# Designs tried in a protein design chat: VHH binders against D-aminoacyl-tRNA deacylase (GEK1). Part 4

Target 1, 317 residues: D-aminoacyl-tRNA deacylase (GEK1), of Arabidopsis thaliana (Mouse-ear cress) (q9zpq3)
Amino acid sequence: MVTLIVATTADPASINPAAALLAMPGWTAGPILPPDIKSFSNKQTRVIQHDRSIVKEDDLDLRWEEATGEVVDEVIFLSRHTAVSNRPALTVHPIGVLHLKDGESPPQGGKPGWAALPSTRIGPWFRLLKKMAEAHGLVPEFEITLEATHHGPITNKPTMFLEIGSTEEYWKRQDAAQVMALLMWEGLGLGGSEEVGKWKSETGKRKVLLGIGGGHYAPRHMDIALKDDIWVGHLLSGYSLPMEDPTQTKTTPGENYIGGNWRQSIKAAFEATKASFPGGEILAHLDHKSFKGWQKKAITEFLAEESINVGKPNDFT

## First folded at step 12 (VHH; from r04 with T101V)

Design s02
Fold by OpenDDE, look of step 13:
Structure s02 (fold): chain B 317 residues (1-317), chain A 122 residues (1-122)
Amino acid sequence: as target 1 above (317 residues)
Amino acid sequence: EVQLVESGGGLVQPGGSLTLSCAASGFTFSDYALAWYRQAPGKKRELVAGISSGGSTVYMDSVKGRFTISRDNAKNSVYLQMNSLRAEDTAVYYCAATEYVDESGYTYYDYWGQGTLVTVSS
């Protein structure tokens, strides 16, 4: 089984970290995938390099398996990050498109209502990244953050994105690229150390965070994710919870039905998270302050109906 | 608690003017882009105007030259000045806030107001 690291030459925030990683010892040339995708091999890790948009590369994991015969365990995409604030940032996040309904076209890959399997490394690598960034003097200039689930491509194996942001100036930062390379090097155990973030179902029930609510960077969920031994699945920001205000919809008198795809979104995120963490204890954490009263009530009731456990911050200790 | 509260809606005659306000609380307002959306009966919600954290603006074609979006960070508020109102401007108007935009320009709004009704009729 192999880990795929995917980089594109069209993005400095993608290719620079990949190049920095490839400059480390132990890499050999791998197969060329059609039409012109280069690869490199080191132990159980493969680096894939192309010149196209990453978010449009659907089923790259399956294509690799078909071409090489190797089983893919997980996929790590390297990309640039943009933000309204334009603040420097290093980010880790799962992928999926839970903010769109059927028939809508995603602007950044994926498909409506879809959630990828989250990499089990999201939580552990987020913490490791924070530690490395601090040690290498990138903090406080760079914010170390998680991102909510929000884009593609389509994948079939556990997946995460590592991103550098938030402007062109910072996309090209070599020191940031080096830290990302070190994260991958250490996290994957390429230097001989134990890898970071592998899930072992045999060790008993461990707590997995399913974040519900909040902004794109979900600070309250991040507070939970910073705790030791906490695993992280999907994070659903407010935009992934489309809810229709019952006061504005002609609802049948007596039915407290709240329309929108928010139920499907939560369910899809939960199922994908559960699939990535077999035997894990999935705990939904609600950002209460980000919800209106009627929203919170609806979500809470739905979680109960679906037998999804709710966790407060103290439940993640 | 996060809140977006719209105000200023009402009945106005064609050719008239109206100013909508949206007061925000519970988040770092200056880090967010703001927008006004509207939804007419039986129609989809559509972007009317947006304003970035830096003050850059965008408008739907049908309101260009008539509507103006602005923000006041000190008051945590966003405004929509609507002039030369038309019957087709009749809708519920919503304010929305986002801290993230991707390279495609797609905006991911975390927070929405409850809406304010604007009716343009003779």
Scores: ipSAE 0.799, ipTM 0.906, lowest interface PAE 0.6, mean pLDDT 94
Fold by ESMFold2, look of step 13:
Structure s02 (fold): chain B 317 residues (1-317), chain A 122 residues (1-122)
Amino acid sequence: as target 1 above (317 residues)
Amino acid sequence: EVQLVESGGGLVQPGGSLTLSCAASGFTFSDYALAWYRQAPGKKRELVAGISSGGSTVYMDSVKGRFTISRDNAKNSVYLQMNSLRAEDTAVYYCAATEYVDESGYTYYDYWGQGTLVTVSS
């Protein structure tokens, strides 16, 4: 019923977009979430501001429900982005911790082998963000991109992250914060216009991208995500597809599968994507050039075994 | 096509030296951090050394002072100089690349080479 927007007060890439959004019309004080988390309400949207790390916000949707009696429909996190290159970026991504297996400790929340329900807004808002960033003169200085599925926190409702990167100078950029606020304002229909990115189940007309392979910024999947009317689910980079090289891995006699957690990763991402898009046509798009031949063969056979449809770029129409 | 191609492995006596190289293509090398991992028979892959896009390095304890990682962005290459080699250094050595490190320092490697075998034996 409500959309929960989560901001961290110590993070300029988080609190500045939230503050810009709260400066727009229609906000009133909302409930206090324990222990002392302030909230603000506008129509079906709730903004919360907390002073501690994202890791402490596991199950925030359920905790909101317990504290307020309101049912959470989706969660949007505002956060900073870091990159090896330090290049400026505005990003959108789903979350999950698919690169770890049972017993390993996630450094940024979540739980091993888990993928959150992806927000249905990821594709439509990525496209809207790109247009807004261009219109406001942020391109090409900021790269506008998706990120592959990664990190937590744990959530139970459709979730996405909106991020500003990638250094302190850019985390603080007020023009970027204003564009993110405008994205949320228009995307949630708070000014009275029709909201963007809500899913409707319609037979045969709604293609949903499940990205398989590639790098963290999903370069081969990006061309598909930029197409009009394409929905975006999980995006599994190479790090979410741990595959054991058969020449380097011990096998028990009689074992027939390539080892590693890659099957579980694909299955978890597919099931979470399917759950967020009832009636959708989920198409796995493979970044073929990021795989060795034995990896590509194994993945293709597994997708067929699981009846997961594969799409070429032209199939996303 | 993304490629990481290791070379320089071989048979060497204890106390000897080898230089491994890894040639990269298909991505903007200077935007990436690089690492060497190794996998001995029956063991999991382990980080040997890493180098950030800015040149900062990390090493596993057992190789500190013996191994040196370096990079040459003009040649799109990363190197591992291995000195004072020991029998326990015997492994397949893999080059790996990433464009994402989280705030905790955890590294998300998307690309791996096929490996080069280093055997340290008398």
Scores: ipSAE 0.577, ipTM 0.815, lowest interface PAE 1.9, mean pLDDT 89

## First folded at step 13 (VHH; from s02 with V101I)

Design t01
Fold by OpenDDE, look of step 19:
Structure t01 (fold): chain B 317 residues (1-317), chain A 122 residues (1-122)
Amino acid sequence: as target 1 above (317 residues)
Amino acid sequence: EVQLVESGGGLVQPGGSLTLSCAASGFTFSDYALAWYRQAPGKKRELVAGISSGGSTVYMDSVKGRFTISRDNAKNSVYLQMNSLRAEDTAVYYCAATEYIDESGYTYYDYWGQGTLVTVSS
């Protein structure tokens, strides 16, 4: 089984980290996938490079498997990040498109209502990235943060994005690229150390965070993710929880039904998270402060109906 | 608790003016881009106006020259000044906040207000 690291020359925040990683020892040239996808090999890691938009490259994991016969167990995408604040950032996040309903076209790949299998490395690598960034003097200039689930491409294996943001200036930062490379190097155990973030179901049930609510950067969920030994699945920001205001839609008093695709979103995120962490204890954490009373009530009731366990911050210890 | 509370809606005659306000709380307002959306009966919700954290504005074509979006970070508020109102401006108006915009310009709104009804009728 191999880990795919996917980079594009069309994005400095993608290709620079990849280049920095490839500059480290142990890499050899791999096969070329049609039409022009280059690859490099180091132990169980493959770096693939193309010149197209990453979010438009669906099923790279399956294409790799078909072309090489190697089983892909994980995909890591390298990309740039943008933010309203334009603040420098290094980010880690799962992918999926839970904010759109059927028939809508995602602007950044994926498909409506879909959630990828989250990489088990999201939590552990987020913590490792924070430590590395601090050690290399990138903090406090760079914020180290998680991102909520929000885009593609379509993948079939556990997936995460590593991103550098938030402007062109920072996308090109070599020191940031180096830290990302180091993260991958250390995280994948390419230097001989133990890999970081591999899920072992044999160790028993471990706490897996399913974040529900909050902003794109999910600060309350991130606080939990900073705890040791916490695993991270999908994070559903407010935009992934489209809920219809009952005051606008209710025709009959007393009805408890809240419209919108928020139920499907939570379910999809939960199922994908559960699939990535066999034997894990999935705990939904609600960002209570981000919800209106009626929203919180609806979500809580739905989680109960779906037998999804709810966890408070202290439940993740 | 995160809140976006719209106010200022009401009944106005064609050609009239109205100012909508949205008061925000519970998040770092200055880090967010803000927008006004509207939804008329039987129609999809549509972007009316947006304002970046830096104050850059965008407008839907039908409201250009008539509507003005502005923000006051000190008051954690966003406003929509609506002039020369038309019957087709009748809708529930919502304020929304986002801290993330992707490279395509797509906005991911974390928070929405409850809406305020604007009715333009003679």
Scores: ipSAE 0.803, ipTM 0.908, lowest interface PAE 0.6, mean pLDDT 94
Fold by OpenDDE, look of step 14:
Structure t01 (fold): chain B 317 residues (1-317), chain A 122 residues (1-122)
Amino acid sequence: as target 1 above (317 residues)
Amino acid sequence: EVQLVESGGGLVQPGGSLTLSCAASGFTFSDYALAWYRQAPGKKRELVAGISSGGSTVYMDSVKGRFTISRDNAKNSVYLQMNSLRAEDTAVYYCAATEYIDESGYTYYDYWGQGTLVTVSS
C-alpha cells in the first residue's frame, strides 16, 4: 500500500514543495503513469507530477493502481491557495463539491454533491504543520489554517490538499515549500520516525470532528482541531449548506420544511467521514455564530433524525 | 449571529435612480469581498457587481456606467447606486459576502441577505 503525492509542473506552490521533498534522501525514479506522468518512489510513498490543472486529473488513485498493481491508501495534493484578503497562509483541507446541485458543472473539478473520503491525516498534520511553521519562523506572517470543502479532482481514496497561499509571491516562497516538504517527510515517516496521522481504531482517542457551518477557514472548528488527538473529517462552510428561507418560500402557514440541498450535503460529508474513520466517534460541531436561528434549528433536528451526534467544544477532550 | 440585511428596494420609473444598502453584522466585514446579485422571475441569479476587500470593483456588462458598488467598512455596509434604471433591471437584489475566490474566478459566498425587490415600471 502506498501514499500518492500529486504535484503539478505549472504551479509554484506545487512545484516547490515537491522539489524540496524530492531533494531529501531515498528517492528513485518510478514508472511513468500513462500517458506521461512522471513518478518517484521512496519506501511506501509515491510522488507523481503532471502538467495539467491539479483539479482536472481525476481518479489518479485508481489509475495508479491499475498501472502499477500497487494499492493506494491515500492521496495528497499540493496546490496554491487564493484568498480575498491575500493573506499568507498554509492550509490543510478535505475536498468535495457539496455546494453544487445535480446537473451543475463544477468549475474546479469534482462532481456535484460529491464528498471525497477525508484523509485521516488532516487533523494531526494540521497540528504538526502549525508547530513546524512556528519553529521555522513562518508564524505570524503565515496563517496556519484549515479549509472547508469546495473542489475536486475526483478521488476514490482518502484525500487531502496541502496549500500555500495566497498570492503569487507567497506561492513561490521557498521557506514555505521547505516546511511543507518537512511536513510530508515527517508525517509519512520517510526519515525513519513514526508516521503521523494513521488511524487505529483500537488505540488512542477516537473523536472525529465534522464541522458544520462557518466561513471558508472555519476558525471555530479549527480551534477544536488544535486539540491533541482530535481527528478531522469534513468541514462544511455556509456555501455548502444551501438552505431556503421558509419565510420566502412557504405559502402555507405552519409548514416548517427547509428546502435546499443542505441535508444531502451533511449526509454525504458524514458518510465520507465515517468511511475514513471506521469505529470512530463522529461528532458534528456547529458554528452557531454563522447560522440564523431557523437554520440552526433545522440542522439540529436533522442531525438528530440521522442519529449524528452533536458535540460542543468541551466534548472534544 | 451573522446577518446581511438589504434595504432600499421599491418601485421606480424607467430612467430613475435607486440606492440599495446592505448592513452586515456578525463577521469581520473588512476581510470580506461583497457583491450584489439579482434574480428576475424565471431567470438564474446573476452577479451584478462585486467589490473586493481592497475596494476593487467588477460589474456585469449591462450595468456598467449605470450602477456603482461601494462599501463603508466603518458602517459594515455595502451599497449599490443604480442610475438610469431599465425594465430589465427588475429583480430581487441580494447582498452576499465571501472571503474566498478560486483561480477560475468562481466566488463562494458564505452569507446571503434575504433580498430586496426592485421593480422598474412606468
Scores: ipSAE 0.499, ipTM 0.773, lowest interface PAE 1.3, mean pLDDT 93
Fold by OpenDDE, look of step 17:
Structure t01 (fold): chain B 317 residues (1-317), chain A 122 residues (1-122)
Amino acid sequence: as target 1 above (317 residues)
Amino acid sequence: EVQLVESGGGLVQPGGSLTLSCAASGFTFSDYALAWYRQAPGKKRELVAGISSGGSTVYMDSVKGRFTISRDNAKNSVYLQMNSLRAEDTAVYYCAATEYIDESGYTYYDYWGQGTLVTVSS
């Protein structure tokens, strides 16, 4: 079984971390994935380099398995990050397109209503990244953050993105690239240390965060993710919870049904999270401050109907 | 609690003017891009105007030259000045906020207001 690290040569925030990683010892040339995708091998890790848009590389994990016969355990994409604030940032996040309904076209890959399997490394690597960034003097210039689920490509194996942001100046930062490379090096145990973020269903704490609500960077969920031994699945920002106001669209007086795709979004996110963490205790955490009263009520009732457990911050200890 | 509260809607004659306001609370307003959307009966919600954190603006074609979006960070507010109103401008108007825009310009709105009704009729 192998881990795929995917880099694009056209993106400095992608190729620089990959190059920094490949400069470390133990790498050899791997097979060329058709038509022209280069690869490198080190132990159970593969680095893939292409010149196309990452978000359009659907089923890269399956293509690798077909071409090489190797089973893919997980996929890590390297990419640049943009933000409204333009503040420097290093980010980790799962992928999926839960904000769109059937028939809509996603601008950044994936498919409507789809959630990828989240990498089990999201929580642990987020914490490790924070420590490394601090140790290497990137903080407080760079914010270390999670991102909510929001784009593709389509994958079939556990997946996460590692991103450098948030402007072209910062995409090219070599010190940031080096820290990302070290994260991958240490996190994957390429230097001989124990890998970070491997899921073990038989031992240890098994609480998995499913974040519901909040902004794109989900600060309330992130506070929980900073706790030791907490695993992280999908994070659903407000834009992934489309809810229709019952006071504006009611066709029948007295009906308490809240329209929108928010139910399907939560369900898809939950199922994908559950699949990545077999035997884990999935706890939905609600960002209460981000919801209107009627929204919170509807979500709470739905979670109960679906037998999804709700956790408060103190439950993640 | 995060809140976006629209005000200023009402009945106006064709050719008239209205100013919509949206008061925000519960988040760092200056870090967000803001927008006005509208939804007419039986139609899809559509972007009317947007304003970045830096003050750059965008408008739908049908409102260019008539509508002006602006923001006041000190007041945590966004505004929509609507002039030369037409019957087709009749809709519920919503304010929205986002802290993330991708490279394609697609916006991911975290928060929405409840809306304010604008009716343009003789």
Scores: ipSAE 0.780, ipTM 0.897, lowest interface PAE 0.6, mean pLDDT 94
Fold by ESMFold2, look of step 14:
Structure t01 (fold): chain B 317 residues (1-317), chain A 122 residues (1-122)
Amino acid sequence: as target 1 above (317 residues)
Amino acid sequence: EVQLVESGGGLVQPGGSLTLSCAASGFTFSDYALAWYRQAPGKKRELVAGISSGGSTVYMDSVKGRFTISRDNAKNSVYLQMNSLRAEDTAVYYCAATEYIDESGYTYYDYWGQGTLVTVSS
């Protein structure tokens, strides 16, 4: 089974970390993935480089399997990050498009109502990235952060994005690219060390964070993700939890019905997280301060109704 | 607790003016883009005006030249000055906040206010 790392020449925050990784020992040319995507191999790792939008090339895992016969275990995308603040960042996040309904066109790939299988490496690599960025003098200039679940492309295997942000100047930063390459090098065990973040339900903690609420950078959930041995699944910010205010516009009749896609979003994210962490103890962690009272009540009741366990911060220790 | 609290709505005659305010708390206001949306009965919620973290503004065509969005980062507030009001401006007005806008310009709002009603009638 192989780890597929995807880069695009269209994005310096993508191709530069890939190039830095490929400059390390052990890489050989691999097959051309149709139609013309170059690949490189090192042990169980495959790097592919295309020239289109990173979020628009769908099903690269299945396309690799079809072209080579090798089973893909996981997919890691290298990409740029944009931020409203324009502050520099190094980020890790799962993907999905949970806020859109059937028939709506996702602006950045994926498909409506879908959550990819989250990479099991999200939590462990977030912590490793933080250590590496500090050791290499990138902090405090670069913020090291998670992002909530968003965008595509469509994937079929556990997936995460590694990103450099947040402006053209920082997308091109070679020191940031080098740290991302070191993260992949050490995280995948390519230098001979034990890899980081492979799911091993029989060793260490088995608690898996499912983040509910908060902003795009998940500050409450990051507090949990910084704890030793905590695994991270999907992180649903407020934009992934569309909830209709029951005191104003109603979409369906019902005394306690709260409209919007928030139920489907939580279920899709929970099921995808569960699928990535067999035997794991999934705990929904609510960013309580990001919810109005009626939202928090509805979410709490829905989680109980669906038998989704809620975790307070101290339940993750 | 994250809050967006709109105020300043009310009843006004056609041709009149109102200033809407939205006071924000619970997040780093200067890191966010802010917007005003409105929703009239039976219609979809629509963007009225937006303002980036750096102060750049956008407006829907029907309000351009009549409405002005502004922000005051020291007061964690965003404002909508509405002049030359028309009956068609009658709606509930909502403040919204985001820290993430994708490269297509699609805006991912994490927080919404509860709305303030503006009624423009004789």
Scores: ipSAE 0.698, ipTM 0.869, lowest interface PAE 1.3, mean pLDDT 91

